# VHH binders against c4kar8, part 252

Target 1, 263 residues: c4kar8
Amino acid sequence: MAELSTPSPASPAPLDGGRGDELEKFTLRGARQILQLLQDLITHRGLITAHTGGGHSFMTAVLKVDEERGRVVLDPSPDPQANRRALAAPRLTCVTQLDGIRIQFPLVGLGEGQDKGRPALFAPLPAEMLRLQRREFYRLQVPLAHELSCLLKAEDLARKPVEVSARVIDIGAGGVAVVVPTGAAEFVIGGTLPACRLALPDGEPIELDLEVRNLNRQTQRNGTEQLRVGLRFAALPRAADTRIQRYIFKTERALNAKARGGL
Key: E = the ipSAE of ESMFold2; O = the ipSAE of OpenDDE; V2 = 0.75 times the mean of E and O plus 0.25 times the DockQ between their complexes.

## First folded at step 14 (VHH)

Design pa5 (framework vhh_7pa5_2; at its last look DockQ between E and O 0.17; V2 from the best seeds 0.00; counts 0 for: pae E 7.1 > 2, placed apart)
Fold by OpenDDE, look of step 14:
Structure pa5 (fold): chain B 263 residues (1-263), chain A 125 residues (1-125)
Amino acid sequence: as target 1 above (263 residues)
Amino acid sequence: QVQLVESGGGMVQPGGSLRLSCAASGFTFSSYAMSWVRRAPGKGPEWVSTISGSGGDTSYADSVKGRFTISRDNAKNTLYLQMNSLKPEDTALYYCAKESDYWGDDIYDMPFDYWGQGTQVTVSS
């Protein structure tokens, strides 16, 4: 009676592996491509946000690319404290956009010096640059004429379940930005809002899970505070994805037609 | 496509005034806060001022407070910066910038997601 060794359940592949593979196709590692992209950032006077860790960042720009020395030259922050943090950081994560495409790249080995007699930051050329194509990250600004709403299932400060009707400001394949009254619910970045309902014009609301990715508090003149919440689609059904994409496409087409004077 | 086009820059003497304009297109202008950012020689970009989508709220950097006024005309999709009592230290490339709406999976955000090519302001005697 040969004991059939039940195959040990394969450990779920680390969730990081799949995302890594998806990002790889958008990652530039070629020296020439990197140089060109950095040069394009110079040409277009790109504003770069450099993250130093710990929730700190500062704005910079590429001044020049020194190919001979294999380094990039950046503007220092007007804030000396930001520069100190930058120099102390083991890694800078630089984020910018060009032609609506998000660009992200790491810099390591940051130093300070002078370029043409002016203070500057120096770093070796990045080993890689992530260029995220518009299709995956494009967000359509929802026209006022086509109001979208999202019913959020959240919790209040007392952890009591609450439902909040939120206006959708923008929508993309990956998520939505919504506006809610301040104090309507408590949101935690990285938290999941289960069984929310996204209302599209073309039919019944889509039930979906949402992950909180960003929070931005805005105070209005009337003293009313609004909270902008960036939400990622979590476990979006394929049918829902198709509907969202269709909506985006139709809306974009309509907006473009209007812009061209097509009533 | 989002477009921001700055204008109104130039050379002015200390104590002078300039009015910058930014023509916006490709998005619902009134739905977003707008900002001015400047980049001076040898200095990284510096936030100057922000105005809410409705125009009801404004904020200024300490360096420009009392001298600069941000405003907008949502009917014209135009952002303005009135600059008075200009100083040599105000010399910079001035960018019109749209508040960032990027809610991506990445924890690394930007304060602004779109900006123009900038308009040069030079304050010199």
Scores: ipSAE 0.844, ipTM 0.944, lowest interface PAE 0.6, mean pLDDT 86
Fold by ESMFold2, look of step 14:
Structure pa5 (fold): chain B 263 residues (1-263), chain A 125 residues (1-125)
Amino acid sequence: as target 1 above (263 residues)
Amino acid sequence: QVQLVESGGGMVQPGGSLRLSCAASGFTFSSYAMSWVRRAPGKGPEWVSTISGSGGDTSYADSVKGRFTISRDNAKNTLYLQMNSLKPEDTALYYCAKESDYWGDDIYDMPFDYWGQGTQVTVSS
């Protein structure tokens, strides 16, 4: 999160093990897929941020893949301290982007040497590479000013129908998280809530079938208890998906513009 | 389609000056911060300078402070780098880079998403 204007642009942070279960489905482990992705980075001259730990990083690029030796070759940093940290690090976490797709991979066993008479860094090919398309992962934290709500068609403890207007706190391609007062309805993990209505700022509310994926009880600062309900979209029509992605993109752009000094 | 085209490089003696340009198209230029990055022979990329979308905020690497000036003309969609008091250590391929659409989000905070092919600067006596 640290961002200062003086010494360099902010470095992209690696996604860490705290999201590991969530990231596994975006992880490539096939040797040929890994080689092709590394070759794509070479071809497009991908700009890579290599993290050495302790908040330190440096910029680099993949110079080539030595397929017969099973090694990747990287540019050394012009900063000798960065190179020393990289060589001392047990692992180098490389982060980059190709055509709007986030790419992240570890390198272990980094060594130094020369390539065609010039200094270079060498490592075995990574055993895995993360390839993450934004729409399949990203969750927007919804600004309170947008007053997004979702009308849930749920049941009370007596299994009688009840409608609950829930505030949407985050939204992504696969679902929403909402909050309701504790006891407003009974929610069961795996249960389906048919014909719920998601209210976006533009247009008519979207009718959705939702599946309950998680429940978490929370206490607000004023001591009020509420229930966080994680909901997955079922059978989402293409038009609804498009509207949700447009909302996410517009809101994110507005938030980023404020954080980075405007238009 | 985002396109960034650098120009203005060349050969110059130490102490000389050059002005680099980067013509931008395919996006709303004034909405994004822009940077210069260089690659010296045998070395990886090195950040040089950044300018905000409006042009009101600039920053520089320590190695170029006081010698280089970044600027932009939002009416012409052009980024500039004025390089004075050039040293042999400034010899590099210089390319411009566009701030990522996703800059500032907590997971997808990528500083750059597009860069040009670069223009060569050679400083030798």
Scores: ipSAE 0.043, ipTM 0.566, lowest interface PAE 7.1, mean pLDDT 82
ESMFold2 (binder alone), look of step 14: mean pLDDT 80; pTM 0.793

Design pa6 (framework vhh_7pa5_2; at its last look DockQ between E and O 0.26; V2 from the best seeds 0.00; counts 0 for: pae E 3.2 > 2, framework grips)
Fold by OpenDDE, look of step 14:
Structure pa6 (fold): chain B 263 residues (1-263), chain A 125 residues (1-125)
Amino acid sequence: as target 1 above (263 residues)
Amino acid sequence: QVQLVESGGGMVQPGGSLRLSCAASGFTFSSYAMSWVRRAPGKGPEWVSTISGSGGDTSYADSVKGRFTISRDNAKNTLYLQMNSLKPEDTALYYCAKESDYWGDDIYDSPFDLWGQGTQVTVSS
């Protein structure tokens, strides 16, 4: 009677290991690289959103990099309360962009003082800076020939569930913009549309949740009013993300080839 | 290429007027709200005005209300800021900014995901 040793269930691989490694590729830790990037932000007059925690943030900019003292100089907020929060925060999370690339870096040990007789904030140089190309920012204009559509599950004025077929006008990794007939449904910015269906040319529709981010009512030259809705992917399965990315890549390549006279 | 390019800045006397322009490219301009932000010397950047994608809705900071007018021409992918009754305190680098449609982690969200290099406005006697 051979005791069949039941194979011990393989411990689920820590989900955190793969994302961490990917982020490491985009993280700058070299002093020279960090200095250069900060200098680039100065040169390009980059606006920075500094997060102080608790949902609070203020806009700032890098004024100077003091290499001798190993510190960065920032513009204070015009709001004294924001500055107080910043100084009280154990850590600032700074977010900006350069050349379409998202830059994020922490600042710790914030102090206030004067730079050339003007109020300024001071912090030690960041130990790391993350450069992450947000693919979500790029929106591909959908060619008319592809006729992408999205079935929206929304509500009418009476809060009755309605399904609206919307034309997709642009698509990115983070969401879509669609056009719907005026009055087809009621949309609320920040509202979630659950279990919508995005139709891509390469297979079955993708079921996903969408968050309304933007509403734009446009009157066409013919007097017809259309509603453009900006939608964020609120919950996107990994497989769906891959399909969307593939579509974007393929379409971009085709458009570029056409533009070069190849088709 | 996705970009915003500001123009129209310059030097003007107090009480004067300027019109700023921002040319947008690389994205569906009409789908996004646009804003002006300014950075004055010794002061951090401050929000000035916002206009909806359609242009139907506008908002202004109290400091510029009644003096500044934000507008847009979606056919030309251009944002404008008409500045009247300019004051020395309006001296700043003025940025055109695209409002972000990405709301991810609340801790790392930015109200804007794209801005230009800015155009300098100087109000001096």
Scores: ipSAE 0.354, ipTM 0.741, lowest interface PAE 1.4, mean pLDDT 85
Fold by ESMFold2, look of step 14:
Structure pa6 (fold): chain B 263 residues (1-263), chain A 125 residues (1-125)
Amino acid sequence: as target 1 above (263 residues)
Amino acid sequence: QVQLVESGGGMVQPGGSLRLSCAASGFTFSSYAMSWVRRAPGKGPEWVSTISGSGGDTSYADSVKGRFTISRDNAKNTLYLQMNSLKPEDTALYYCAKESDYWGDDIYDSPFDLWGQGTQVTVSS
């Protein structure tokens, strides 16, 4: 697909002690709820990305739900190689959006066949579907003019304490992503950075513990080499959570007003 | 509300031209790459073309290179697709699609997180 819009080939894997437990409250397991959500995807013409493993994916859509046989019917890819990978995969992880809500579900036992004389892919109904509310997991792209920063209490290569002032590039209810120059500190996925300070435009910095969730080395358009560090909030007091959500809401409203030409 | 609305589809004979438009609202349009994706009868979705947020970089599927031109007007929050030398195999429902936000902790990403209901293009004699 498009080179410019293609994300990095794969995000880092989650930690062993996992996101799965944190996601349980967003997981649907009721048969009626699953059928309704799949039908909503059909009705809204949802474009689905199906991940086959090894960094490969293809686009598909739900054509129908065969409730009597307990199956979903999917479009095959126009790329025959993608279809072969899908049929060989032990499972597909399907991802899409409905009205800003992320939908994710596994399919196992994928097979090929025909639907109304056209090629199609078939799988048993998923046993679970994940609905991730945008506000609870959305990450706002932080405008550069806001100059949001986070003071990180990290360690250098010799495991000695170092403080790094990092620019915040996105922020959500559960964490931030920051950029630092390569070599500014050593970060380990799963490591904890205690007593960091997040500076929002209003009020005193928020003191919080951060957990390193992902690392991505990159060279920016201006030639700068930097490290993008994904950080999870360990726990937030309600007041800190409220300040962060207020910042996100205000910033989104301001950006939307600018897009409409109002401000 | 955040939305994309496609228009400009219709019926045209082989060799003809059409110009599709996509009106964006509810997000900072210029911050995101935008794509056209088509879904032909009996086939799955197929990427057609992508343009960067600024409009400076474009790319095309091999099947449409030299015939289709993607463009955008960031002042009007509008994406365009100029389609020339149309062929019957270009018959499809055409969607505009927005580049996904990065969620920071997602191991299964998707290139797009928003699209419209599409506009139908039919190329037939």
Scores: ipSAE 0.390, ipTM 0.788, lowest interface PAE 3.2, mean pLDDT 82
ESMFold2 (binder alone), look of step 14: mean pLDDT 81; pTM 0.797

Design pa7 (framework vhh_7pa5_2; at its last look DockQ between E and O 0.28; V2 from the best seeds 0.00; counts 0 for: pae E 3.5 > 2, grease 25.2 > 24.2)
Fold by OpenDDE, look of step 14:
Order: sequence, then C-alpha cells, then structure tokens
Structure pa7 (fold): chain B 263 residues (1-263), chain A 125 residues (1-125)
Amino acid sequence: as target 1 above (263 residues)
Amino acid sequence: QVQLVESGGGMVQPGGSLRLSCAASGFTFSSYAMSWVRRAPGKGPEWVSTIYGSGGDTSYADSVKGRFTISRDNAKNTLYLQMNSLKPEDTALYYCAKESDYWGDDIYDSPFDYWGQGTQVTVSS
C-alpha cells in the first residue's frame, strides 16, 4: 500500500513578485545613471518631497553631488522639527518629477553639517533610483464625446450616503479626475470612496475603490461652481487595469491620428 | 509640453514691493491649482501660497500672510504674486508650480508635477 504523499500545497507566491519585476524595469542601479539623474535634478532645480515616515514629509532639493565622497547634499528644511525627524528616520523616501516623469529614491544614513558655511543635509548616494515612465502617470484628457463617468459613493454634510454621477475629465493608470457639482457630496482628502463605478465605453462599469487625493474648486464663466476631485485607484483589479490601459492607448492613438489630419 | 516661466524678480529694499508673474502653457491652466514655492539660501524649498482654478480660493504660509497676495488671470494663463512689505527673510528663488490632480502613490508623492526655473527676489538694504 504505497502511501501517496499528498503534494504540499505550493506556498502562494508573494504578491509582491509581479509588481517588483515591473518596477525593476524602471529602476536605475548604475552609478553613472544615478549621478546623471541627480545632476539633472540640480540642473532643473528639482523640488523634492522627502518622506520621513509617519505621514511626515518636507520639501528639499539637491544642492550638489559629491562624487569624491560618494554623497548627495540636500537643502535642509526651514522647519527644524522636520530636520529632526529626517535625521531620526532610518530612511528617507524622496519623490520628485522631471518632465512629467516621477522619480523616487531612498536615502539612508542622513547627517547634518555645513556646505560652504551653510547648513546642509548629507547622505550617501542612493543605491537605486526609480524612474517611472510617463505612461504610468500620464493623464489622458478624456474627449467630451466619450462621456466617461464615475458613480461616486460618498456622503453628504449630514453623513448620509449619496451617489454622485461625476464626469471624468482625465484618466491615467493611477486614477481619474472628475468634476461634480459643488455641494453634491463632502469629500475629504485621504478619504476612501468604496464600491464606486467607472464607466468606460467598451463595456460594463468597473467597480473600484477610490481615494480622494486632491480637491479643486472651479467657477465657470457662467458662474456655476464645480468641484474637481482627483481620485486615486485604491483597489484596482488586474482586469480593470488592463481595460483602462487599453482605453487610454486606443484614445491616444485616435487623437494623434486626428491631429495629423488622418481622420 | 508644459512650461512655466517666472518673471518679475529683482532687488528691493526692506519694506518694498514686487510683483511676480508666471506664464503657463501646455495645459488647461484654469483647471489646476497653482502655487508659489520659494527657496532661500541655505534653506530648502518653502511653500508660499496656492490659488485654485477659479481664483476664489487662496491659501498662504503664515510667514507671508497679510503681506503677499496670490492671483491669476486664466484668460492670460498667468499666475501672479504680489509681495508687499518685503523683508530680508523673503530673499529667495521663487518658483511657480503646478499642483498635481491626484497622487499616484499611497504614501509617497509630490504635490507638484511641474515648476519653472524660478525668479530671484533679493531684499537688502
């Protein structure tokens, strides 16, 4: 009676494996590339947001790159408390943009000192820099003819659940911007809107969770007030991501063709 | 392509006034909040002021409140900063910055997606 050894259930592949591989394609690890990118940040006077953890951040800039000492020099925050947090943090996560491309890099081993008699922060050169291609953060302006909409599940001032149909004005891989009538709902930055529905032209609406990231009040020429809401995709199924990407690419191609006089 | 070009900087005595301008192109200017950020020598960038698309909503850093006024002309795609009662501490490179519509990262992001080269403001006796 041969004991059929039941194959041990394959440990679920860490969910991080697929995103890690995609990010690796955009990660610079070469010393020359890193130096060049840091120099570009200097040249373009890059505004850098340095995250210290715990929801805290401060703005900085690369002052210079010291290749001989293998360090980057940063401007300190005008806020002493921010500098203290930075120095106490085991890691800074620096985020900036160049030409619409998001750049992210870690700094570890932060210290304070002086550069040419001025206060400065010092860190070893980053071991890696993530350069995300424009495609990931590209925001397509939605043609009016497409009439994209998003049903928002929100609350009013009385915290009563309300559904708001919002027009999508732009869309990217990471989220959408929508316009809603002022007073239609209360939005809080950082708040989550669960079980919203994004309507694309190619099929059934996509159910997704949205996080409020930006609020911008606009008054139209006719005196009508509108609220522009920037929304991040908080939980996007893979199939939905594919649909969104397909829509963006198809639309871009069509717009470009039209611009070239082909349609 | 998005372009932001600052102008109007210069040297002024304490108590003086300057008006900065930022010419914007390459995007629907009226649809975005715009900000001024400044970078002083030996200090990192500091947020100064923000104005929303309609121009009705404005915010200011405490350090400039009551002295600076942000405004915009959407027809001209131009952002302004009127600076009154200038102090030596206001000496900085002033940037015009476009605010992002949304943040693509849960934890780590930048509030600005574009900014200019800046215009130098120097307040000295």
Scores: ipSAE 0.797, ipTM 0.924, lowest interface PAE 0.6, mean pLDDT 86
Fold by ESMFold2, look of step 14:
Structure pa7 (fold): chain B 263 residues (1-263), chain A 125 residues (1-125)
Amino acid sequence: as target 1 above (263 residues)
Amino acid sequence: QVQLVESGGGMVQPGGSLRLSCAASGFTFSSYAMSWVRRAPGKGPEWVSTIYGSGGDTSYADSVKGRFTISRDNAKNTLYLQMNSLKPEDTALYYCAKESDYWGDDIYDSPFDYWGQGTQVTVSS
């Protein structure tokens, strides 16, 4: 029998309030709905990204739901530093997808222990879970051969100007995601990067302001870190918008034609 | 429907080699980064390697760097993992995983939206 140490009583754990009102219609709050969704994650062996703050995250999975004790049991990371950050964090934001549907839930009161002699992380059941269908807008994953880049006008640690050439990973009507080496610049969620330059294959670079929407970093075993930055277009001129949408349309059609020819 | 089917696992002695394959369908394969993730007995999931876009940009976990090679054939919609100099600690269920379509305006993302059932690799005498 698995006899787990009893954690503190479950506390209610609201979703991140930054988007709470607009996401309310996708929020599950029923205890049975939450339990079933967690069981679905176990059954489908869901790969979960647990965000610990500051752009740090680690991969985990739900091992079980202990309904009697009102808690979830998670795999610890193979990376001890990630586990330390998780245990120190006031809250984990767990994100995954099942069949392309985004699932997000908070965990608070995370503790360390054993489950059947195996190291494990424990937390009270979440009070709510977000089950979000894909948004209206498509995001094109940029082919590497296109070598799309964005010159970011950002600041270093001393708040001095620095230019960073970042590779564009995906692009949509409303923004881009890029990858940079960690430490190349300081990025702050909600911060604005004025006068950046997005280089599309046709024509001159587009000058635009970008807003930092998300930061995702991972610390690998060897200590290597990469930073994925989600950027929103701020006040995009219509001519630039048209160029971006044309790029997306042409590239998507080209990729679909190749895929259909292969089927 | 997105489908990912792994194959090529098996039992091998330490120092041996295996090549894993992942057949992909239901999406434009060349548009997405693809990864291998493994789950060893007694451990949580561990990222192994990622290959971006048309195959030029790769990255590896330190534990496999120099021994494993990720590759893709976009014409065949197939992802590969060549595993050389295998060690007992490489014993795991290996999945291929697709980079997510969506990053959203939220400050959180999930790097993967689909993965396969996995193929078992066992390294022992």
Scores: ipSAE 0.332, ipTM 0.750, lowest interface PAE 3.5, mean pLDDT 80
ESMFold2 (binder alone), look of step 14: mean pLDDT 79; pTM 0.789

Design pa8 (framework vhh_7pa5_2; at its last look DockQ between E and O 0.06; V2 from the best seeds 0.00; counts 0 for: pae O 10.4 > 2, grease 28.2 > 24.2, SAP .67 > .668, placed apart)
Fold by OpenDDE, look of step 14:
Structure pa8 (fold): chain B 263 residues (1-263), chain A 125 residues (1-125)
Amino acid sequence: as target 1 above (263 residues)
Amino acid sequence: QVQLVESGGGMVQPGGSLRLSCAASGFTFSSYAMSWVRRAPGKGPEWVSTISGSGGYTSYADSVKGRFTISRDNAKNTLYLQMNSLKPEDTALYYCAKESDYWGDDIYDSPFDYWGQGTQVTVSS
């Protein structure tokens, strides 16, 4: 009587695993790539927000890359308190943009000193830099006049199925961003929303599966909270893809024409 | 409360010059990058220029590069935009903007958390 060892239920993969894999695609770990990107930031005089934790940050820039010593030189804050916080922080999270691409990298082991007789901050070269090449997924900002919407099939807090009509704020080949009222449904990053309906201006709604990729709570000026949901097309029929691409192209062309004074 | 008050706008002929000022209050001015943004009639906001908190680093939109100069006086909590060789296409409402400390997870979020009321610049013959 061979005791069939019931396979131990696979521990749910930490929620960080799916984000981790996607982020890995955009993470630079090569020394040469990192150096080049830092040099590009110098060349373009890229402004960097350095987060020190606790909701504190200061604006800086990469002044120099010292390859021989394996360190990066940063512009200190004119605020001495910010510099003290930076030096006390176990880690800086640096955020910037280059050519519309978000760049994020950690710095650890920050120190202060002088570079060419001027006060400067020093840190070892980052081990990794995140470069979100989202340009590959250009997202068109949807004109308000188009009133693009997506019917989301989601669940509420009680796991009861609910349908939420969401306004589409941007659309690309890979997905959409939508806005929903806070509390309209429960969304889980990595979760799939099956049989949703994307309404385009040119015809019948497109039925498609959506994967939740991002959640961002936004407070409007009027104090109302909205939830921005980033959604990936999980399974897009070819015909649907063609329609979406056509819509994007047509809309971009129209917007560009208008911008040039042609309309 | 954060306040940004723009001034210095007006009407100028093509090729003329203007200097905009922005008086800032309600925050540690020198700790934040500041920007100029403009909005032409019927158009969306256009980024013009940014300066770091220390003033050591500046950036410009291609459309204004070589013509506009952003500067700041941290002792006076004032941001400046020197505009030379003005063109009709520079006609817009010009806003002083404070850069946000918060970069949300969404890369499409506005980098600015506070704006002034704007000052009108009109370039016409």
Scores: ipSAE 0.006, ipTM 0.255, lowest interface PAE 10.4, mean pLDDT 83
Fold by ESMFold2, look of step 14:
Structure pa8 (fold): chain B 263 residues (1-263), chain A 125 residues (1-125)
Amino acid sequence: as target 1 above (263 residues)
Amino acid sequence: QVQLVESGGGMVQPGGSLRLSCAASGFTFSSYAMSWVRRAPGKGPEWVSTISGSGGYTSYADSVKGRFTISRDNAKNTLYLQMNSLKPEDTALYYCAKESDYWGDDIYDSPFDYWGQGTQVTVSS
């Protein structure tokens, strides 16, 4: 029953440097806020993914907060190698979600010990925690029937202009993700694609500049390779932003109506 | 509101079988991969198995391969775990977990966003 392409809970993390500086406004640094959020994770038995670097991670949970010693107590992994990687890592990046809110925090100085006679991991309380509401980063998964596309004005390996019609797989307030055949163009993280054209159903294509934020190579079931390209909208005109938000809103409402019921 | 309710746990003898169920509501079930995660006494959470939204792809932890089978019924919004040849080390609280909503541009993956209260499986003589 094991098959390729099945998701794994220990997926590699993207490279740091995407939206880190714009996320500063969602960073909690108050001691009281941090303690309350950690307590919420304990109360709701949050499943946490702890990233140790190099694409490795393990699942854990916050067992308790020791306020007197200024420490958090975590479950060790059942996998001893994951625990060794965690103890050797200069920091853990812990990520979870609670009621659709993404929570992320670093732990440094991780140590091993006992809590109530059971193995546990300990770290000083984090100095910061990221708390993101989903609306800030929501990406609508585009229904295949909509056939949303984006004409990319990119470059080939020889830096010659090429046009690539790419299928849009998700769209949000800040960007899109598209798929293209491998080798259709050269994409560089941080590179700009000027004057691309996003085709929405409600009118003429929108001309916009896109910035490449991530690249993922994917192999389809038939062996064909494609490239998933994460693209951020550069400065959007207000009319373009309005049309994008309208598309998202209408599609999301339609999908939510179907999910609530067919009687 | 997303809800996941596990059932079907209980006490069984070594070598026995048990079938877990997870009733899902509050989201489009067939659009998401689903997983079973377990927590044994004195140990942290351990991933057990994942099934794709369509049910066409499955994956298993090495410790359960060949003994456990994950499946789903998208018409009934129900996830299953058939557990055969049970061992004492399979004793754990078993959780049903939903694949996180897609966020794009995520610096670090957060593979689950909702899980149930769990159902206890105890394998003892």
Scores: ipSAE 0.440, ipTM 0.788, lowest interface PAE 2.5, mean pLDDT 82
ESMFold2 (binder alone), look of step 14: mean pLDDT 81; pTM 0.801

